# VH-VL binders against q09693r1to98, part 32

Target 1, 98 residues: q09693r1to98
Amino acid sequence: MKILASSTNYVLHNRLSNSQYEDARSKIVNFGGEFTNDAAKADYIFVNYSQINRVRRELRTIGTPLETCVSCKLIVKIDWLNEPKESLTPGNPYVIWH
Key: E = the ipSAE of ESMFold2; O = the ipSAE of OpenDDE; V2 = 0.75 times the mean of E and O plus 0.25 times the DockQ between their complexes.

## First folded at step 20 (VH-VL; framework fv_patritumab)

Design G4 (at its last look DockQ between E and O 0.61; V2 from the best seeds 0.58)
Fold by OpenDDE, look of step 20:
Structure G4 (fold): chain C 98 residues (1-98), chain A 118 residues (1-118), chain B 113 residues (1-113)
Amino acid sequence: as target 1 above (98 residues)
Amino acid sequence: QVQLQQWGAGLLKPSETLSLTCAVYGGSFSGYYWSWIRQPPGKGLEWIGEIDHSGSTYYNPSLQSRVTISVETSKNQFSLKLSSVTAADTAVYYCARDKGDFAYFDLWGRGTLVTVSS
Amino acid sequence: DIEMTQSPDSLAVSLGERATINCRSSQSVLYSYDNQNYLAWYQQNPGQPPKLLIYWASTRESGVPDRFSGSGSGTDFTLTISSLQAEDVAVYYCQQYYYTPLTFGQGTKVEIK
């Protein structure tokens, strides 16, 4: 599965440092991705956590619980942006499949 | 028994950078999240931020612009830096361990008093 | 941010009597997915860090005496000391971990009457 090339992505920028946010934004834009402010409408959510309960907390905080997110395809740890796109597999520790 | 030991300068002038370190002894460092929490004298508790062994961080938005939390896994240590301190940053600073994958704290350092004097 | 409000600010109770501390969250910390309340209680003695007493609103941490109990759900929670002991003199804090940032109550000082 390919991401970023033509996907709508939500970046939890308020959970990132300014440098992390700018780095992530730059990479997403360079990959052809788009941003949305509504996590419920995002194809992918980028977070700093890989643990599901931490991700759930973040989603609750932004008002988009994972259990009710229909549009969410993947939850991706922000560090995955440094990995090849081909590494997007169910076994990738940076990816939570939804 | 697992214990946290913390150290750093306790007296700062305004505009300086607070720097504290917390070390984990007698237990695993990896697999946990670690937090910094502060308490002004005679007041309540404020959560500063958290970090995991991989360096993934989340900061309290109220302090995000000034806070940096880092980890040195080889030493089982994590650190707090708070830039541009003022008198309002005077507090006892605690390192703590998050219990499991949830952010309540079952292990605490003894605390470090940091006083910002004019 | 989620505001945690404790009541009362201070409480004086006779030895052996019941002490009751209340904590209210500005929003519910009950998660419908797991039906858990993301609420913890701490005890803090002077010059010491906080000590975890209760988590999931009602689960007692290991080593905590059974005279300590937590109850409540949603936005209203209570810490009860069934029979106050001398060593229970401390400040008690509630904390939610449902939302970030994590937030604490302002604390309740428990003293002996």
Scores: ipSAE 0.581, ipTM 0.862, lowest interface PAE 0.6, mean pLDDT 87
Fold by ESMFold2, look of step 20:
Structure G4 (fold): chain C 98 residues (1-98), chain A 118 residues (1-118), chain B 113 residues (1-113)
Amino acid sequence: as target 1 above (98 residues)
Amino acid sequence: QVQLQQWGAGLLKPSETLSLTCAVYGGSFSGYYWSWIRQPPGKGLEWIGEIDHSGSTYYNPSLQSRVTISVETSKNQFSLKLSSVTAADTAVYYCARDKGDFAYFDLWGRGTLVTVSS
Amino acid sequence: DIEMTQSPDSLAVSLGERATINCRSSQSVLYSYDNQNYLAWYQQNPGQPPKLLIYWASTRESGVPDRFSGSGSGTDFTLTISSLQAEDVAVYYCQQYYYTPLTFGQGTKVEIK
């Protein structure tokens, strides 16, 4: 099974160029994941931030504060998509929240 | 102590590109977020956007079509370009450091007045 | 965008007396997850850049005299200068960091009577 099989995935556009955003979407699909444009429906949220508190602000801004993301399992640094050597688990070094 | 020094041209004609540079002295560029903030004469402050050491940026949506912030990490510098200026872009422009992982600013440059006239 | 509105626009206060500045946000800046108010105050002396005074609505920045205090929650906040000194003549700004874009109040000018 592909590394993102059976997952629904959101990419936070903050701090990404349009080409970086589209590249991330393509990688998600290539890894077997489904893409959503609604962060509240995602299992994984990919972000270009190292600090969870910055992500919290942006999730609030788009109307899906972290406290209301019922489907969210992991928030993951976007760079994992470049080097998906290990499956996404809470212990993965690219995971900043679980 | 950590200091911010800023420079750039202060008088522009309409349609020109504003270009400012901020240099970080006495501290690391990595591990912080860096912003540009402007203040029209006699008015309040407007956040323009931010950048980190990797060159990743996020801009105020009100300006994003005209703004480019860039970094020269080897020089501990970051820059602002604002294209197609008009008189409405006349302001004092500040560079500022984000304290921690929240966006309140504990270190500011001295400011650069940019005047746009014909 | 969250609009930040300060009142009054200007006030004159005698040396040694109390100055009170209000800030209202168009939406709450209190985050229920951490129960914190994402609100900062800045002082800007004439010809100088802003200086951070207070963050989290009531926490003084290091080196800020204890005559400066912040209070309030949600949408309504207050900066108090308990005993005005000459160096406190400045414009004061509130700022929210709850939503993007970051926004500032229009400023309150404090003068000596």
Scores: ipSAE 0.558, ipTM 0.878, lowest interface PAE 1.9, mean pLDDT 91
ESMFold2 (binder alone), look of step 20: mean pLDDT 92; pTM 0.944

Design G5 (at its last look DockQ between E and O 0.65; V2 from the best seeds 0.60)
Fold by ESMFold2, look of step 20:
Structure G5 (fold): chain C 98 residues (1-98), chain A 118 residues (1-118), chain B 113 residues (1-113)
Amino acid sequence: as target 1 above (98 residues)
Amino acid sequence: QVQLQQWGAGLLKPSETLSLTCAVYGGSFSGYYWSWIRQPPGKGLEWIGEIDHSGSTYYNPSLQSRVTISVETSKNQFSLKLSSVTAADTAVYYCARDRGEYAYFDLWGRGTLVTVSS
Amino acid sequence: DIEMTQSPDSLAVSLGERATINCRSSQSVLYSYDNQNYLAWYQQNPGQPPKLLIYWASTRESGVPDRFSGSGSGTDFTLTISSLQAEDVAVYYCQQYYYTPLTFGQGTKVEIK
């Protein structure tokens, strides 16, 4: 069973090069997750930010404010995809919102 | 007390690349976002883009094809390059710090006038 | 993009009198989750960089005299200088930090009449 099995995942493109974005998408699929182009439908949102209020602004900017995402469980620093040593739980050090 | 000092060439010809550097003295570079903001003479302000200590950037979409912001964290410095300049790029260029959670700017450099002439 | 429009473009006020500057955003900058207005005001004296005066529409930055106050919500905001001093001759800008890109008003020049 893969570490992102049964999850729907979004990657916020802000502060990522195109190659970093594509790499993140590939890792999500390789870890068993489904990718979505709609942040409002995601269980997990991967971001290149350390501060939640900056993420909130960017989600507002693209028309998918965090408060409209009924399914969202975690917002996670994207570097977790490089070393998924620990499962995604609210206590995970890469999690910035839950 | 934290200070920003900035420098770079002030006179350019069309098609050249603008290059400016900003140094942070007396404070931490990490934990903040660092921006470039410009102001054409006698006009308002335009946000160009931001960078953090890791080198991750985000640019105003109106300029993103021509802008590169970079960081030298060991020197507490960040730089702006703007390629293919025209007369419309004539402005005072400011480096600025925002408070890391929100993007309002509590510390500004003195500004550098960059003039693009034909 | 949120367009920020200030009015008037210029005003002249006698020393000791009240100056009022308006700022309108093309979309609301009030965030429903935290009920805060993502709006800042800056003062720019001639030949100087901008200086932060107000954030969250009405919170004064440390060291800013209490004659400066901000008010308004949603799309309409006001900066008030209750008793104009000589050092207050400047251009004033509003700025939204609700959406990216960050945008500023065109400025309001305050002069002594």
Scores: ipSAE 0.581, ipTM 0.888, lowest interface PAE 1.8, mean pLDDT 92
Fold by OpenDDE, look of step 20:
Structure G5 (fold): chain C 98 residues (1-98), chain A 118 residues (1-118), chain B 113 residues (1-113)
Amino acid sequence: as target 1 above (98 residues)
Amino acid sequence: QVQLQQWGAGLLKPSETLSLTCAVYGGSFSGYYWSWIRQPPGKGLEWIGEIDHSGSTYYNPSLQSRVTISVETSKNQFSLKLSSVTAADTAVYYCARDRGEYAYFDLWGRGTLVTVSS
Amino acid sequence: DIEMTQSPDSLAVSLGERATINCRSSQSVLYSYDNQNYLAWYQQNPGQPPKLLIYWASTRESGVPDRFSGSGSGTDFTLTISSLQAEDVAVYYCQQYYYTPLTFGQGTKVEIK
C-alpha cells in the first residue's frame, strides 16, 4: 500500500465516524504510519467525501486550504483504504492529487 | 420536476428516537449531497447533517452523538434518526438537496413537525 | 462554528420602498482560490420551507425577481429588495457554506409598514 508506509504522516479528518476513524487508524498504525493533528504537516489527508469542493470545505474547516498546503501530497477519501494499493493513481476518483 | 417527500412520526416522548425519511422523486439521487435541517417553532434554522448516495456523512458537532443519517439508494431515500430526544428537539425538520457540490439548498421538502412532549 | 448575525431582526417597509437586510459572518467566507463568497440568502413564508434566493452572495436563483439583489464580500453582506411588494413579506435568512457546520443567520422578518 503506497500510502500506508512507515514514517509517513497522516491526518484523519475529525468528521469520520468512530468506526471509520478507528478502522483507518488501525490500518495506518499497523503499517507504521504516524498521525498529526495539523493537516498542513501531513503527507496524506483522509476525508469522507468524494467531491473536490466538499474536500476543500473540509480543508478550510480544519484550517488547511488546499491552495496553501505545502506538505500535503494526497487527499484521500476514506473509502480508498479498502481499495487495492495499485489503485493509487491520478485516475482514481477517491484520490485527489495535490 | 424534482421534489422531496418526507414522512415520519410527529409526536414523541422524551428519550425516544426521532425517525424521518426523505424520498427523491423525478430526478437523480446520485451525484448530490442531501441534508437535514431543522427549525424550532418561531426560531431559526439549524443544519443537522448531510449524506451522499454512497453514505458519506457529516453531522453538526452539536448533534453528532445523537444523529444518524443513512441512505437507501435503491429507493432514492435518505433518513434521519435522532436519539434521546427532549423538548429542545421539537422542530420542523426539513430534508433538502445541496446545490451540486456546494452546501446551499435549492430543493426542500415540505417539512415535518416533530413535537417532543412529556 | 461560524456565527451569522443578521440585522435588523425585524424590518417594516412601505410598499414600493427599499428593504435592506444585513448579514455578518464571524469569519470571512470569501475563498481566495475561486474568489467566491460562500453565502446564500433564503426567503421563508409561514408554513413553508425556505426558498433559495441568492447564492455566491450575489447570484440570483432562477425565477427570483430582479428586485432582489445580494451584495457584499468577506464578512459583510446585504440583501436588498429594491421595491417591496406585498408577497415579499417573509423571514429572510443568510447562510454560509464556507465552513462546516453550515450555519444560518437568525433571520430577519420583513413586514409592510
Scores: ipSAE 0.593, ipTM 0.863, lowest interface PAE 0.6, mean pLDDT 87
ESMFold2 (binder alone), look of step 20: mean pLDDT 92; pTM 0.950

Design G6 (at its last read DockQ between E and O 0.77; V2 from the best seeds 0.77)
Fold by ESMFold2, last read:
Structure G6 (fold): chain C 98 residues (1-98), chain A 118 residues (1-118), chain B 113 residues (1-113)
Amino acid sequence: as target 1 above (98 residues)
Amino acid sequence: QVQLQQWGAGLLKPSETLSLTCAVYGGSFSGYYWSWIRQPPGKGLEWIGEIDHSGSTYYNPSLQSRVTISVETSKNQFSLKLSSVTAADTAVYYCARDKGEYAYFDLWGRGTLVTVSS
Amino acid sequence: DIEMTQSPDSLAVSLGERATINCRSSQSVLYDYDNQNYLAWYQQNPGQPPKLLIYWASTRESGVPDRFSGSGSGTDFTLTISSLQAEDVAVYYCQQYYYTPLTFGQGTKVEIK
């Protein structure tokens, strides 16, 4: 079973180049996850931020405040996709919100 | 005390590229976001964009087609380039630091007046 | 974009008297989740960069005199200088950090009458 199997995943485009964004999307699919363009439907939200309150602002800005993202289990630093040695759990060092 | 020092050319002709640099002294570069903010003479403030230590940027959509912000982490410096300037780009340009978690600015450079003539 | 509108544009106040500056946002900057107003105030003395005075609408930055206070919630905010001093002659700006892009009010110039 692939590391992102049965998950729906969103990538917050803020602070990513177009190539970084496309690379992240490709990695999600290669790891068995589904990609969504709607943060409110995602199980995992991948971000290029270390501070959750920056992410909250951007989610507010795009009209999907974190409180409306009812499916979301984890918000994860995007770099986890580069070297996903450990599964995504609340204790994972790349997780900034659970 | 942490201080920001900024420099760059103050007089440009239309269509030239504005180029400014800001250096951080007496403090850490990482853990903060670093912004450029401008103020046309006698007018209010406009946020241009931000950068972090990794070089990741986020720009005001009103300017993003002309703006490049870059970082030289080894020198604790970040820079602004604004292409294709016109008289409307005449302003005092400030570099500034926000608190990291929230985007209000607790540290400002002295400002650089950039005048675009023709 | 969230628009920030200050009033008045200019205000003349006698030394020792109260100065009141208003700021209105085009949308609420109160986040229901944390019950905080994402609003800051800055002072810009002549020839100087802006200086942070207040954040979270009412929290004074370290080193800011007690005569400066902020109040309001949602869309309507007030900066009050309880007893104007000569060094308080400046332009004052509000700023929201609730949405991106970050936006500032157009400024209010405070002068001695």
Scores: ipSAE 0.727, ipTM 0.905, lowest interface PAE 1.1, mean pLDDT 92
Fold by OpenDDE, fold request of step 22:
Structure G6 (fold): chain C 98 residues (1-98), chain A 118 residues (1-118), chain B 113 residues (1-113)
Amino acid sequence: as target 1 above (98 residues)
Amino acid sequence: QVQLQQWGAGLLKPSETLSLTCAVYGGSFSGYYWSWIRQPPGKGLEWIGEIDHSGSTYYNPSLQSRVTISVETSKNQFSLKLSSVTAADTAVYYCARDKGEYAYFDLWGRGTLVTVSS
Amino acid sequence: DIEMTQSPDSLAVSLGERATINCRSSQSVLYDYDNQNYLAWYQQNPGQPPKLLIYWASTRESGVPDRFSGSGSGTDFTLTISSLQAEDVAVYYCQQYYYTPLTFGQGTKVEIK
């Protein structure tokens, strides 16, 4: 199941435990995606936030404002990694920004 | 119309755990973030952390190791626990509602004075 | 963390006169995306919680008298009371919500001269 093939993925971990963060990392790799520690290089950013403006705040805080991220395609709820039912597209219910 | 009411023990000994609860009346609990803020006597304000109705939390790094904020959606309540208290934790503690989708506060509880003394 | 510094620490103004409080952030709280300043002002009376006065640096909260106004952009902000009233005696705080953690100014005590 390589649904994240050819994608670079970042996990916004400010609201995650270390265990949750590592679990997300493992799942991303298992799904064929690459993992990055730099949000500015990510195609997909996985978050545990309910509001996109909270995501913006946290991205500003780490020095990568969302609107300045050239590579960023989707902001995705991290729960998608638990059971990826379909590929990530703007119509996916787990996508909160595109 | 919407009102916050808070309660909890106001006198603690060092090393004990602070425990406060805030209840929301007259309005929706879902769709908002809720915060705890404290103020030592005669001093300024310190943001402790926030939570949404789903239980997603964010803590001030200065207190992260000792703070737990939880929610009980069925009761429209959220709570604060602060472990290993010292005299430095003596303050009036406020619960507050984040206005809209941003973290400025339009509704406040009346505050609870928590005194830590041996 | 973003440091918020208010000036002065205390201010005495005659009734009916203008009161001016300044707030400076250690980093800009202006977001280019929406061109908004993520800055709020509060009023706090003794024994009471803070009351929201201004948000987005210059927007008055509902019910706040017209004599209160906020101005500024980037790192420098000002709260102005155009004509001080007796009920305006209080401590005022600025707060940024651009960065986490949220931070407040140290407060400015406004008194009648």
Scores: ipSAE 0.887, ipTM 0.952, lowest interface PAE 0.5, mean pLDDT 96
ESMFold2, look of step 20: ipSAE 0.672; ipTM 0.897
ESMFold2 (binder alone), look of step 20: mean pLDDT 92; pTM 0.948
OpenDDE, look of step 20: ipSAE 0.586; ipTM 0.867
ESMFold2, look of step 21: ipSAE 0.642; ipTM 0.894
ESMFold2 (binder alone), look of step 21: mean pLDDT 92; pTM 0.951
OpenDDE, look of step 21: ipSAE 0.710; ipTM 0.910
ESMFold2, fold request of step 22: ipSAE 0.693, 0.692, 0.666; ipTM 0.899, 0.900, 0.887
ESMFold2 (binder alone), fold request of step 22: mean pLDDT 93, 93, 92; pTM 0.954, 0.954, 0.944
OpenDDE, fold request of step 22: ipSAE 0.705, 0.844; ipTM 0.901, 0.938
ESMFold2, last read: ipSAE 0.710, 0.708; ipTM 0.904, 0.903
ESMFold2 (binder alone), last read: mean pLDDT 92, 93, 93; pTM 0.947, 0.955, 0.954
OpenDDE, last read: ipSAE 0.822, 0.685, 0.790; ipTM 0.935, 0.899, 0.925

## First folded at step 21 (VH-VL; framework fv_patritumab)

Design J1 (at its last look DockQ between E and O 0.46; V2 from the best seeds 0.00; counts 0 for: pae E 8.0 > 2)
Fold by ESMFold2, look of step 21:
Structure J1 (fold): chain C 98 residues (1-98), chain A 118 residues (1-118), chain B 113 residues (1-113)
Amino acid sequence: as target 1 above (98 residues)
Amino acid sequence: QVQLQQWGAGLLKPSETLSLTCAVYGGSFSGYSWSWIRQPPGKGLEWIGEISHSGSTYYNPSLQSRVTISVETSKNQFSLKLSSVTAADTAVYYCARSKGEYAYFDLWGRGTLVTVSS
Amino acid sequence: DIEMTQSPDSLAVSLGERATINCRSSQSVLSDYDNQNYLAWYQQNPGQPPKLLIYWASTRESGVPDRFSGSGSGTDFTLTISSLQAEDVAVYYCQQYSYTPLTFGQGTKVEIK
């Protein structure tokens, strides 16, 4: 099932081991999504944070402040990739920003 | 009133590991982030890193190869380890609280002077 | 890293007069998303830890006297002490929290003239 079909996806590396990061990339591809190394181009940004203001700080640090990200639709807790029961919508419990 | 109490050895030799502990009294540990900040004598402030109640850490890139911050939630304590110290690490070390997800510091420990002999 | 530069490094002000401290960031700390300036000010009295005075550039922390005020936006910020008191002799620091790592200005020492 292609639950991430037609989406461009970024994984914020902060607070992930290299193996956790690569696992998330693999899951995105397996779910039909395209991966990008540029947060500014992503529709969905996957993060290991529950607090949006901490994500804002990290995105500013990497040069893609949220206020300038035209492409971003959702910021999503990374754990959604482990067992994606529900499609990504603003009401999804893993979504921390839309 | 919430207070931070900090302790640890204040005199080290080069190459030793700095170890400090901060305990939270009279308030909640959860819902906050906990930071270490240092100040060399007569100098400004440098943020070292932070830890959340759940154990998630973030470090100043300038120090991250030598820094470990850990939490002992059952005791409302968090700790700093800074390895391979030199005279440049001589400073007053503060523990501090940041409110929720915001990174300004509304509560500070009294500070611990750590001197590294040269 | 975001460099925070304060001016002056030191100032002497007569009791009851106005003290003004400037802080400049190397990049804007204004977030267009929430339209907030991620800037704080601290007071450090001799021999004591820093104490939070101001956050969001202009919001006074609870228990801070009304003579302390903050202003500015983007890259240029000001801390004002409207009528200097003897207990205000301290070093003052600005701090940004828009970017990791968190960074502080070098400090401004305020003394009685």
Scores: ipSAE 0.007, ipTM 0.701, lowest interface PAE 8.0, mean pLDDT 89
Fold by OpenDDE, look of step 21:
Structure J1 (fold): chain C 98 residues (1-98), chain A 118 residues (1-118), chain B 113 residues (1-113)
Amino acid sequence: as target 1 above (98 residues)
Amino acid sequence: QVQLQQWGAGLLKPSETLSLTCAVYGGSFSGYSWSWIRQPPGKGLEWIGEISHSGSTYYNPSLQSRVTISVETSKNQFSLKLSSVTAADTAVYYCARSKGEYAYFDLWGRGTLVTVSS
Amino acid sequence: DIEMTQSPDSLAVSLGERATINCRSSQSVLSDYDNQNYLAWYQQNPGQPPKLLIYWASTRESGVPDRFSGSGSGTDFTLTISSLQAEDVAVYYCQQYSYTPLTFGQGTKVEIK
């Protein structure tokens, strides 16, 4: 079973370069997930944790795509996509809540 | 002592592209985030955008479609491009440094006056 | 965007007297994850760039005189100059860095009465 087979995912592109964005998108698709740039349709949000304070700032900022995600299950560190070994659960060290 | 030196054309015609460069002397370029901030004559301050220590760029939505900030690490420089300028873009432009992920500015360039006139 | 509103727009104070500048944000700049106020104060002299005075609402930048102090939390902040000196004549700005885009107050001009 593919890790993201039944998931729709949003990548926080404002925190990623274009190459990083495309890489993440490709990985999500390869893992069987569906990629979206609409946070309102996303089950999961992937973010770049290398700038955690900036990510937190964006999460709280009015008018960002992230605020439209009213039903997102998890926010996931983008590095998880490099070597996904665990399922996306609250106990996963790559997962944060908001 | 660490200082920022900035340069670029100070007089532009409408529709031209503003181009400024800021160089860091006497200190580390890495580990810091770098921003551009402008101030119209006799007015307040407007944040234009930032290129972070990780290379990510963040722009003011009011200018995002026209702004590009880039870094040339080998020269300890970062640059601002603002396309399609109008008289409203007339201002003193400052480059500034922020510590890591915190977007307050502890080091500033001397500023460059850019005047847009036909 | 987060609107930063300073009051007053201009202030005249006698030498040696207290100067008080207020800054209000349209939304709280207090972070719930680190309990810090993402608020800074700057001093700007004519023809010069702004100079950082205070960050985290109340922490003085190195080299800043003790007469400068910042206070407040959430949406209401204050910069105080306990004893105004001649060199303190300038425009002062508050700035929030809790939200993007970063925004500044409109500035307060401090003059000697």
Scores: ipSAE 0.018, ipTM 0.730, lowest interface PAE 5.0, mean pLDDT 85
ESMFold2 (binder alone), look of step 21: mean pLDDT 92; pTM 0.951

